# Ledger of designs, part 15: miniprotein binders against Uncharacterized lipoprotein syc1174_c

Target 1, 342 residues: Uncharacterized lipoprotein syc1174_c, of Synechococcus sp. (p08452)
Amino acid sequence: CAVGGYAGDALPLARAIASVSDRLITHPNVMNGASLYWPLPNVAYVEGYALDRFAAGDWQLQPVHCNRIGLLLDAAIEPELRIRHQQVAEAAQATLGLSVTAAVITDAPLGVTLRQADSGSTWGTIDRPDSLLRAADQLLKAGCEAIAVIARFPDDPGAIALQDYRQGQGVDPLAGAEAVISHLIVREFQVPCAHAPALQPLPLDASISPRSAAEELGHTFLPCVLAGLSRAPRYRSATESIAESIRPESVDVVIAPETAIGGPGILHWAARGIPILAVAENRSTLDLRPVDLGVPVQHLQTHLEAVGWLAAYKAGLDPAALSPGDRRLSYLNHSVQQATSG
Below, E stands for the ipSAE of ESMFold2; O stands for the ipSAE of OpenDDE; V2 stands for 0.75 times the mean of E and O plus 0.25 times the DockQ between their complexes.

## First folded at step 8 (miniprotein)

Design K5 (from L3b with L8F V35I Y36F T49V V50I A59L K64E K72E; at its last look DockQ between E and O 0.83; V2 from the best seeds 0.00; counts 0 for: pTM E .652 < .8, other shape alone 2.809 > 2.5)
Fold by ESMFold2, look of step 8:
Structure K5 (fold): chain B 342 residues (1-342), chain A 81 residues (1-81)
Amino acid sequence: as target 1 above (342 residues)
Amino acid sequence: SPEELKKFAEEIAKKLAEELGVKVEVFVEVDGNRIFILIYVDGKLYFIVIEADDPEKLLEEIKELIEELLKELKEELEKSE
């Protein structure tokens, strides 16, 4: 069975879910460094715009053996950082067997700037989105099937938010802007795309969260991006006849954080009437409340319960049978009177 | 719905064009569980990334962020005059 969901930055959870699923479709915002050493053959990495198109029924997914990856490097990247990223890509090709077949430097600096609101939302600019798209077009014309974008990001994007993230709190301040860049390319060209920001090495922090440290262990963020793109499924129109394709009708379950259930990404799945598993967030957020989607949502306390739910479902059981308590029948003919012998 | 997002984008584009006196193209699109507001002014992209799960809270957050963006745009256009 195909499972849809937003696993987030939780590779151990993705591995657990994949072990009890035929296929897992997800877009983790950031892959940690452990993904370099633990490939997940039944996990399909799907960019956020493409995931929405898939959920809407406009696109289907075509599994692939290996994508030819093109590197798209921002002209704003300093020569030293560019050499580091080139060396990482060549090393990934040599040691992981990835196919990185072309590279291009944009014809103008992209001009990425970032700002962050107190709400955690981000805004910013890209001075030359045209240069981004022209570079992507060159890679595709050279035969590349997936694009890794390396854009120069500000080294200090909202220092307080970045420090909170490094301590295991809040959201990645770069994730929104990275998603915008890949969004533009997938929207225009319908190809797998992911972004690895070009930053100077972050300063040492003795109290860094282990999850954040995993992202900082390498010289760059690029190796996990390349691993994800290597087998990312291709995006096809839903009207094409493709054997062995993944279609939204084949998705059996959606798993998402409880905080995400009211968001736009869930609406298409709710309309399809498939089970939605909402897993509680470990932190209290007083401004978040359950949203009535007009369909049943299964609220779970832990991700372990979600794995158990899937295991029962895959075994052909009604997962509710594993819950404590009895289930009672309801008669459809409430007007039926009790027969009397008198 | 996609049609509702398109109408919202057109409303934003009208307000920004009137306030700034220049042509503005706006797209409002879903990306995973995020909403992107993509604003093009003279070929430059200004983007807003919104992660909210409540329609009423989401609308209020969008309005606040658009006001912040409008302030920044006015400053940049004023500087270039």
Scores: ipSAE 0.644, ipTM 0.849, lowest interface PAE 0.6, mean pLDDT 74
Fold by OpenDDE base, look of step 8:
Structure K5 (fold): chain B 342 residues (1-342), chain A 81 residues (1-81)
Amino acid sequence: as target 1 above (342 residues)
Amino acid sequence: SPEELKKFAEEIAKKLAEELGVKVEVFVEVDGNRIFILIYVDGKLYFIVIEADDPEKLLEEIKELIEELLKELKEELEKSE
């Protein structure tokens, strides 16, 4: 039983789902707690584009014992901040037993810029995507199997969006650009990739949300990225014969935000007839038009309900048996004659 | 569908190329629950990341973001002349 997860920005949710599933397949954003991470042996850390290719049936996931991680550093990172990231990688080898086998500095500054629309959508630029890809190619030629990228992001502590995010409101203004960086590498090279931004330390804010506080506890986000990548499944073409591979046919349930059900990421799962759990908890009151996916969608209010549903399903129960109300058997060919109590 | 995304990318690329007078390459891709629009102009990447909540709103938002990006690109080209 594998659970596909698009929902939840929270490591606690991943832990709960992992406890009631044989395997959880999830993207980095669910697992990344910056300086706070929790290793889960039955979680497959899969980048978003790779997850889409997996759902499409183009790629299969190869479980690994460990990956040799390459460290890709933006040339725009200040020398002191670069040393901090190197120290984290060295500490991850020494203390966690991770395999960080090579490092490369880009031949040019990546030149990341960010903008956020009022809608919460992110846009921006990368001046030198060619330099990013060349650096990744060098690491892969050196025998790396996964890539950890550290790009220098703009220091904009005055951005309203960053302030709102630090208050536990809005969307992470960096998350879009981080996802683009990893996406470029995964698309080009078909290897596990995750990003950790290089930022200057933010000013101390005593009002920071407990949810965002983990991101400010350390000097870098690199520890959780390295932990995730260390056991991330490798991506292989669906046509390859791979022992013990994860295929989309092994996915029993998909969990997604209610907002994501109309999105392209769910279409491949719907086409496969896989049950979808739609969770409303992360939604502002946007009037969703009911999207008919042609498959059963379970609309749930909370992540706790999703965990309960998964627990029942794993137990071989119809999860609806745990809901209040009497279910009567419907006959396809007979009208239920009301037994007239005489 | 992937075919619709490809067609949409081609339409954006054509529009941007006509407006800017330069070669533009556009990729529209799915990344989890997000749509990525990748726009290459002279080796520089411009990206748009949108969470796909509502297809109608999504198209309107993409249009607005492309118009904002187009404005920025025009300003950059004018500074380089």
Scores: ipSAE 0.567, ipTM 0.835, lowest interface PAE 0.5, mean pLDDT 81
ESMFold2 (binder alone), look of step 8: mean pLDDT 71; pTM 0.597

## First folded at step 10 (miniprotein)

Design M2 (from K3 with V36L; at its last look DockQ between E and O 0.68; V2 from the best seeds 0.00; counts 0 for: pTM E .741 < .8)
Fold by OpenDDE base, look of step 10:
Structure M2 (fold): chain B 342 residues (1-342), chain A 84 residues (1-84)
Amino acid sequence: as target 1 above (342 residues)
Amino acid sequence: SPEELKKLAEEIAKKLAEELAKELGVKVEVEVFVELDGNRVFILIYVDGKLYFIVVEADDPEKLAEEIKEFIEELLKELKEELE
């Protein structure tokens, strides 16, 4: 299982990387631990589309002290479940000091549906993406700077897939629709956005994977979403003059799973000459044809190795100096004459 | 590569969406993006303001093509049933 594939197991990795970095820029999936969250002051919480636009050099990231968060609630959410989400937001204001400044209910039910195909693909629908965007626009016009979305998801998106996920296997059946919802808002409005699904409580399962257990400890994912969004950098066009902005040129190292090598984001970093750490995560490297990215890629087996690599790099070391073996100088103009042992 | 898979998905989805649009007589818009981890391809299909999407594991081009095709065929069937 990839680190970051489950809400509960990505936070330890983010904490480790953040401890050996001046700043970590990372995707929400790495930071979202449902009811379990950890504040990391040097982490930039950035949505996937925004990360791609950042890597491409189209957007820059503006660090903030805090964001005014708008709460976007699906009209399909039952009144009792809506009150629970409101209480979480109010608790986050009172206890965490977060700024949740406005709430809106969509003018129509968003109509999220999910099904799994026999092939294993996740299919879904959003009946009213227009209603989602209108609600976001209202929050932004009210002065919100980040958007937390709560869509009503089906309670049984696929009993088998959900069961497998709860056992620490497969993929989160909701993750696709969540990514789509956040993508729609970020693409349209260029603002930080994250999603927390509104679900009925699942039946207690004593066999739940510790990796998935964080998702069942609370009534909603909203606490970690609000925590992430509260300090998420804002997205600005690369052409804007923004003081102390994060630009692609300030990125020293990219860490990605081996499976991401050759993806659009990695290709943008490669084109910039940024060092890439490819982590295999003990997965059999699918016969991914070595994609020559034109830049040095460090292939690592574990995230622990990546953390060690970063620690060495930050210390001003060549990380390969921590590996066993003697490195000899190669002369560009002299063939090493084998000293013939006379 | 994930980028090649994205391009393939875009080509297939666009072609199938054009066929869908022609058959239903409605505007169809397609968007394709890849997740940051490179593991999943997202295909978004807008039909008359409703969004349909498929999330496909990005490991095999042939599988990807087949899954997109199946998705569009089922989508077409569902949309025909809704219009009747």
Scores: ipSAE 0.686, ipTM 0.895, lowest interface PAE 0.4, mean pLDDT 82
Fold by ESMFold2, look of step 10:
Structure M2 (fold): chain B 342 residues (1-342), chain A 84 residues (1-84)
Amino acid sequence: as target 1 above (342 residues)
Amino acid sequence: SPEELKKLAEEIAKKLAEELAKELGVKVEVEVFVELDGNRVFILIYVDGKLYFIVVEADDPEKLAEEIKEFIEELLKELKEELE
């Protein structure tokens, strides 16, 4: 009755998938600023390292009503910008009913820098990852159950990559560094963690894509991070006895990009015999080599097809019955089969 | 195969980071992980407590190896400049 997936790069798509699922476990690349107005009670945010541990069977997920969120602020954040983030967190608590129970400023600037390698890959630094971890530890000892990290990112993190992303091209240049930060916290402390970069407001650009503009609404990215962490399931060892937990055995369907097929997480799901929907994000499926997972992978062109597949599957139908064309019977008798061959 | 790419990245990064550490007289540590969405490979190198990283989206072992080499060469240049 649970659906696991890696597709969630837009809130409307997550809403569509959630409408045909009992639960959706996702690690969205981007949560737009409007996500505060569209609550999804059956969607659970799970950080990438934790999702890998869950897929491997090392961790189980404990659903929660509301996490006590700790706010981890980079000492490098300028006083005016820090006040903005403080105000946003207090506003989110007051207007959305979130619980932001403690805040800490790191004991040293984290020193996040970003640049783009000649290949277009994200290159960067964190000067004081130890300071990051010490601040997280303080929040956890104060009783926080999830951590929102606000690190000071450069305002110009790789102008070509950022400009391309703002025009709807390529990948968020900040996402890689954000993933590194959350990875360090989740690996060390086994708690839900997400990152909202501290940036000065970006310049207006009439040509930015609507998805990118949604992230830039207002002066901070923090509200959607807090909303996601508020209901993020807690990560527990698979050996713990927890009465109402989500275990990997309860996952009914996995939705992933075709480029992720063959990865360690997908292999764990394939070994469990779980249907895998591979979505071609506007890429030609002829460019991909099939990977034999021991379970058939359903190749789909769009996430809309994944929604239809899930609706049919949940209704107890063979989703192939919704495809055009006839499916002919094959006889297992060798002599009959030869008679039908051209 | 992301697991094969991870193993390749670990081998290359550890070898080159050890050479960097020897040339500069510093201690280095390497961590590599892959993310399930989009075949991103993360190469993390700690030099005297400071973290340097590159995020590579590749399904081609030759591209991955080239990017790791370029990353470590650029890191070496920067660390040499700091010594001056």
Scores: ipSAE 0.641, ipTM 0.872, lowest interface PAE 0.7, mean pLDDT 74
ESMFold2 (binder alone), look of step 10: mean pLDDT 75; pTM 0.681

Design M3 (from K3 with V36F D37N; at its last look DockQ between E and O 0.59; V2 from the best seeds 0.00; counts 0 for: pTM E .778 < .8)
Fold by OpenDDE base, look of step 10:
Formats: sequence, C-alpha cells, structure tokens
Structure M3 (fold): chain B 342 residues (1-342), chain A 84 residues (1-84)
Amino acid sequence: as target 1 above (342 residues)
Amino acid sequence: SPEELKKLAEEIAKKLAEELAKELGVKVEVEVFVEFNGNRVFILIYVDGKLYFIVVEADDPEKLAEEIKEFIEELLKELKEELE
C-alpha cells in the first residue's frame, strides 16, 4: 500500500501514517522539523514539483538505498556561517553515515531578497538563478544524486511576519523563497532537492510557539534536509524502464488538506480513480468552496480520522464499517417492497 | 479551486509581463505553479536573468488579481529606477 501524502506540516502525522502504511510519499515540509527529525524508513521524501509530475504520470520514483548528496552553498554566506554548515554536513557523514560527496560555492551571490506586501503576499527576488543552476550542474557532473541548497536569506525579512510566525501565527516568510529555490533545481535537473536557509541565529524568545521551537534549537535546518535527501527517491521519466519503481498506479490512497482539493496534483489522482482523503484540519468547512472532482472524496475533520481510515483500509476493511450506523444493501433490480407488517 | 486560480494567475501574469516587456524593451518570462497543499500560488517572473517572484494565498481570485497587479506595477517602478 503506497500512500500519497500531501499531509500537513507535522512530523507526528507522518510518523502515524507511516506506521499504518507500507510506504508514505510526502513533501519535505512534512518531514522537516529543523533540528528535530525522525528517520522513517518507509517514507519517500519528494519535492512539490516532483510530486506534481509524479501525479501527472510524467515521472516515476526510483527507491534508493542512499543518495550521494551535493552541498550547494551560496557565495553570499559569510565564512563563519559557511563553516558551520560544512561542520553539520561532516557531522552527518560521521554520525549518521550519510553520503555528502561534494560541495560547491556558487560563482556569484544568489542575492535572495524578501519583503512582505501590504496585502500580506510575500515578494522576493533571486538575483542570480543562473549561478544556482550552474552550481547544481557542477555537483551533478561530479556524480551527486541529490542537492542540498543553502542560500543566504535576509536576517530580517520582515520583523512582524517573522515574529508572528514565531508566535505560531501566519506563514513562514522564508517558505516561499525556499520553495522557489528547490523548484528551480528540480524543474531543471529532475533530481531530489531541498533547501536549508543560512540565517544568523535569532535572539532567544521564551514565548516562541512549540510548533516553531524546533527551528530555534539548531544552527541550521541542514540536518533534517540531509537526512531526507539521503534516501529520497530519484526522479525518472515515466517512459524509462526502471525496476521496482514507484508509479502513480501503485498509490492506493491520497491524503490532502481540504484546501488542496482542486489543485493540479489532486486532479490527477482523482482522474486515476485513487481514493482521496480530504482533511479539514479543524477548519470551518464553511469557508471552503466545494470542488467537484467527479470522484468520491472522503471528507475528514482530523488527521486522526485519516490515520484511522488508513488503518482500516490496510486491514482490508471498508472504513465505513467503523462508523456508526447501519448500511443496507441496495438492490439494483428489485425495489425492496416494504413488507407491510400486517 | 487552486487550479482555476493558477489559470487566472497565468493569464494575468502573462498579460502584465507582456506589458512590462514592451515598456522596458526586455525579454520577460513567466512561470506559475501552485504549492502542493494548494494554499499558495507562486508567480515567477524572469527579467534579464533576474528572478522576481510573488507568493499569494490561493483563496480569493479578486485579491489574487489585485496582488499580481500591484506586484507588477512595483516591479516596473523598480526596474525603471534601475535603468535610470
């Protein structure tokens, strides 16, 4: 049972789903807890663009024992901060047995900038996307199979937005730029990629949200990125003959936030007739525009319900059998005459 | 839906990028994608090898259109100032 997971941002959820699945395919954001990572042997770490290409049937996923990871460092990173990232990579090799085989510094500063618009949207720039791609190409030519990117981000992309995020409110102001960076590499090279920002340490805040606290515990997000990339499936064209590859047809169930219903990936899964579990995450469904996918979608309120559903499904049960109520057989050719109890 | 919003964003961004390209006399390329969870729309605009992007919440088409417009207008202003 392969479960395609567009699961929410919770490592605990991934652990729960993985425990009731033969394999979980999920986005890096679900697995990335900065300094708090948990290795899951049956989880496939797949970038967002790659997930969409997989759902579309353009790409297939090749399971690996390990990847040779290339470390891509922004030239804008200060020498001391660069050394810290190098030490993390070296420690990951020594203590975790990961394969970080090469490092490259970009030939130019990537020039990442971020600002928040008055509307609440995040705006950003990358001055030298060409330099990013050249550095990735060098690593791949050196035999790397996955790319860990470390870009230098602004230390204060918006004091208010960062503060709100640290209080468990709003959206991570960096997440947009991180997604763009990984997207650029995956789109161009068709290889596993994840990003860890290079930031100066934030001031200690005793009021930090427990959800954001994991990000404050370490110097970098690099440990979890390296752990994820080390066993990330490789991306191959669907037309290639690859033994033991994961294909869309092997996906038994898709779990997605209710907000993802009607997105490109979900539409592809729906078109394939794969069961979709839409999780509302305790959000009011009143604000959600119902999207008719032309296929049955299971609307669930909580991730616990989704885990329960999966457990039942894996056990060969109709999950509806665990719900209260009597199910009657519907005859296609006979109207059940109400036996008039005389 | 996120897909409908993506299409809308593509249409708006393409149109505005063409206007931007015409006004600046430079090549402009646009890419739009939706985040895997459907929460955000990404609009990438390449101008003379530099990448500009906006990340917009995928909830309101009118808001999306306004935010893209504002982004392009501000981008145009910034690029004009850089060329002067």
Scores: ipSAE 0.708, ipTM 0.905, lowest interface PAE 0.4, mean pLDDT 83
Fold by ESMFold2, look of step 10:
Structure M3 (fold): chain B 342 residues (1-342), chain A 84 residues (1-84)
Amino acid sequence: as target 1 above (342 residues)
Amino acid sequence: SPEELKKLAEEIAKKLAEELAKELGVKVEVEVFVEFNGNRVFILIYVDGKLYFIVVEADDPEKLAEEIKEFIEELLKELKEELE
């Protein structure tokens, strides 16, 4: 659910949730570690814009056996680095059985730049978003059903932000630009899309956070992107008649960080009466603003509690039975409650 | 709410983008979207086909407005330099 988290650091949680769920719908950033991936057959890998459309009831999700993946390569990628990505795609077909059926190099360098505003906000540019979209269109016309974008990103997107992230602090400085790129493609073409930035490997640093190290293990971020896109459900209009479909009405529970509560997606789920599990997990709540969802939000301290909640729910139990304390009756007759007080 | 912040951001960005377009004589388009988790607002400004964006983590209308203004002021400065 969280955009821009550490690569692979939510994968243990996703595996635990998947083990107690019939199906898990989640964002690529929850699932991806560079070379650290684990196949999860009941997980639906869905891009953020598509998650919003799904939550709003505009789109439904069509499960697939295997997507024909198109590889979209930024013209700005150096020849040696491009060959490494080509080899990853060919290796994915040979060793994982994935289908990467076409590749295109953009007709112009995309021109991705990144900066930080004085406020710490991510600022960036994409010189040729038109070239990005034209390349995506070519892949779709060639029969591709999902798009992996490899754009050349700056190697040093912000010295302080990068240093903080490598040490386990702050957020991924690339995440904003990645979200913009995938947003443009999914909004325009309504297809599964994920981004693997093309970067030079960072120098070895013995002190980096283990969570950050997952992003530095390989020469590319592409392997996990391809694995996720291979079985990513297709996005369809909610009005289409599809025999096997994941519809918003099929969602039984939503798990989100407390910092994410109040977003348009979460509000849609709350309006449907779906249980919302808000997990604190020692994250900063300084920016948190409570909102009235009209449905009780279950505030949990840890993701372990969320897994337990789901396990009880799947077993047909009231999850409150696992919490400490007595569960006492609440009489609707006010005078009875007053008479029982001592 | 996030929808109210989105509408505010659109209003501010479109107004300032219109001023930018008039001053520079170029076509400017604005797009705003809110991250599905609701705590980040993406403001996208297209100037003559090139995309400029800022990602603002804001739940305060005053902070959001200030960041958009600063973003567009810096963008105008860069584009004026380029023109000359």
Scores: ipSAE 0.686, ipTM 0.893, lowest interface PAE 0.7, mean pLDDT 77
ESMFold2 (binder alone), look of step 10: mean pLDDT 77; pTM 0.700

Design M4 (from K3 with E57R D60S; at its last look DockQ between E and O 0.68; V2 from the best seeds 0.00; counts 0 for: pTM O .794 < .8, end hemmed in, 5.5% free)
Fold by OpenDDE base, look of step 10:
Structure M4 (fold): chain B 342 residues (1-342), chain A 84 residues (1-84)
Amino acid sequence: as target 1 above (342 residues)
Amino acid sequence: SPEELKKLAEEIAKKLAEELAKELGVKVEVEVFVEVDGNRVFILIYVDGKLYFIVVRADSPEKLAEEIKEFIEELLKELKEELE
């Protein structure tokens, strides 16, 4: 399920889907609700690049009891703000029983910068991606199995864009850079990774969108990141013999926004003959041409319809049996001659 | 489609990166990926160990091409200013 854009907005959907599924494999954006998170025992928290590699059949997912999480801290984080993140990690160990086993500060400031172009695209830089990778390598050598990254982000990546996002409009200006950071780690090391930005607290805004409010209730996104990573499946090469691994062949249904249809991941699922539920309810700025995948795609209007479809499917029903109308058998070899009652 | 946009982005970014590399005399590496929801195209450009990226939500191939071009032009300007 590729639902997201606002922290916490997709959690209700993930909970609904998880309740009608044996297992839900989903992107971090679906599960990350800043200070508002909900533990789901049958959810596999999988980063975007890893999802694509999984769909392609290059990687398999190894379910775990728990991961030893390494905390990767940007050297650019101010000492007080670093202590707050450390306290969150320590609290997660003490209160949630999570395993945060090591922390590393990067040997250089990561140097994350962000700007918005007039076109609405987000531009950014990471000054020291090498320092990021070295820090991750240190954590992995210390026996960490998942990486939580905390990079120092600009406090004002674009006042207008941030304001619009806080009003439930536009795009999260940070989300692009966050995705890049996690992508770099996962691509290089083949380990679960998620990011929580280090930011100064935003000014109180009483007009904040309920969908964005979860992001402002806490000091950091780290709690939900740690919760997700704590039970994230590990990534293994498809050629490895891993007991009880999740393979693409075990996926029964894919749920994606309509805008994801024709994307690389969806194309891989289509090639495997996996049923695809395309949901139109997701807000997208992309005007995509209809793509014929050569496989049946169920076009649904709402996430509720997708949940209903899954519930019917899990019950062993043809989901179309829940739709109004009579289905008649079509014979392949006989035209039903309407007996003209003379 | 997101895949078509990815391919287009790869082609454009590669071409522009080659031009950038030639003009600056530096090694440039390019990576393109699409977000899971298909809404965003990511273009990563490595120049002398520093990562530059653009995240594009393009409504059309033409808009995508324009945004990538603008990004590379601005990047080129910034890199020239840093080398002076």
Scores: ipSAE 0.673, ipTM 0.888, lowest interface PAE 0.4, mean pLDDT 82
Fold by ESMFold2, look of step 10:
Structure M4 (fold): chain B 342 residues (1-342), chain A 84 residues (1-84)
Amino acid sequence: as target 1 above (342 residues)
Amino acid sequence: SPEELKKLAEEIAKKLAEELAKELGVKVEVEVFVEVDGNRVFILIYVDGKLYFIVVRADSPEKLAEEIKEFIEELLKELKEELE
């Protein structure tokens, strides 16, 4: 069984990486509720589609102090559950100083359905993606700079898989559909976006995984989404002139699980000659073969090694100097002749 | 090779979605993307404005192809039931 992903599954690790970086760009699907109490000023959420556009050089990132967040609520949400989400957003604004400036209810139920196959694949539908996009457009015209989507998800999509996830086994069965929703909005509008599903409260479970429990502490999944969106950098076309920009050329190191090596974004980073650290401990439960990128990839066993690599790099050292063994010079003289002694 | 799996998924999904579109007389569009920190492949199929999707853990080209075929076969069945 896989231990969860990159920075999104291990907030303490993200904090360790951030401590040895000037800036960390990450794309966790959900920050746990504990993140409301521990600010990460040099960590920025970037949605997956936007991260691919950034890697390709199509987009640049504009750091912000605080986004005006718009709430996009699915018409399918029951009135009591909608009030709970409104209360969470108002509480986040009051207690954390977040800016949640507008809300809209979609003009039609979005019609999210999910089914999980025995293979672990998720099958799903969104009946009215047009209604989703119209609601997002309304929020943007009202001046919102980031969008939090709250869609009504089925309460029992693959209930066995959800129960396994709550016990620390398997993957979040909802995460795929959440990624589809945020993908649609970011692709269409080029704005920071994240999704928090609207579900009935989950039953109390004394044996729940601590990481899963941290997500449930917020009564909904919305508080982590709002915290991440509040400081998410804005996505700008690479051709725009802005004074303080994060461009792909300013990225010094990419850290990815071995299972992601060879993906579209990673290929762009490899072509730029940026060091790529491939970490094995996030491997798929399947037997994967190494992918040849045609450029050097540094393979590491643990995220602790990645932190060490970064610390050496930040100190101005060649990280290879921390590895055992001697490095030998290679002569360009292919015909070195040794004189014989008499 | 997530990029290779993405290209395979695009080829299979577009071919089968075009066959579905001809059989039902509807417009379809296909989009495929791979998650940035893993090996899951997302296949999105629009049928007359409604979105159908599958998220597949990509462990081999053969399994990926089987999953896409099964998904589209079930989609065709469901769409025929809705038209009746």
Scores: ipSAE 0.739, ipTM 0.914, lowest interface PAE 0.5, mean pLDDT 77
ESMFold2 (binder alone), look of step 10: mean pLDDT 75; pTM 0.677

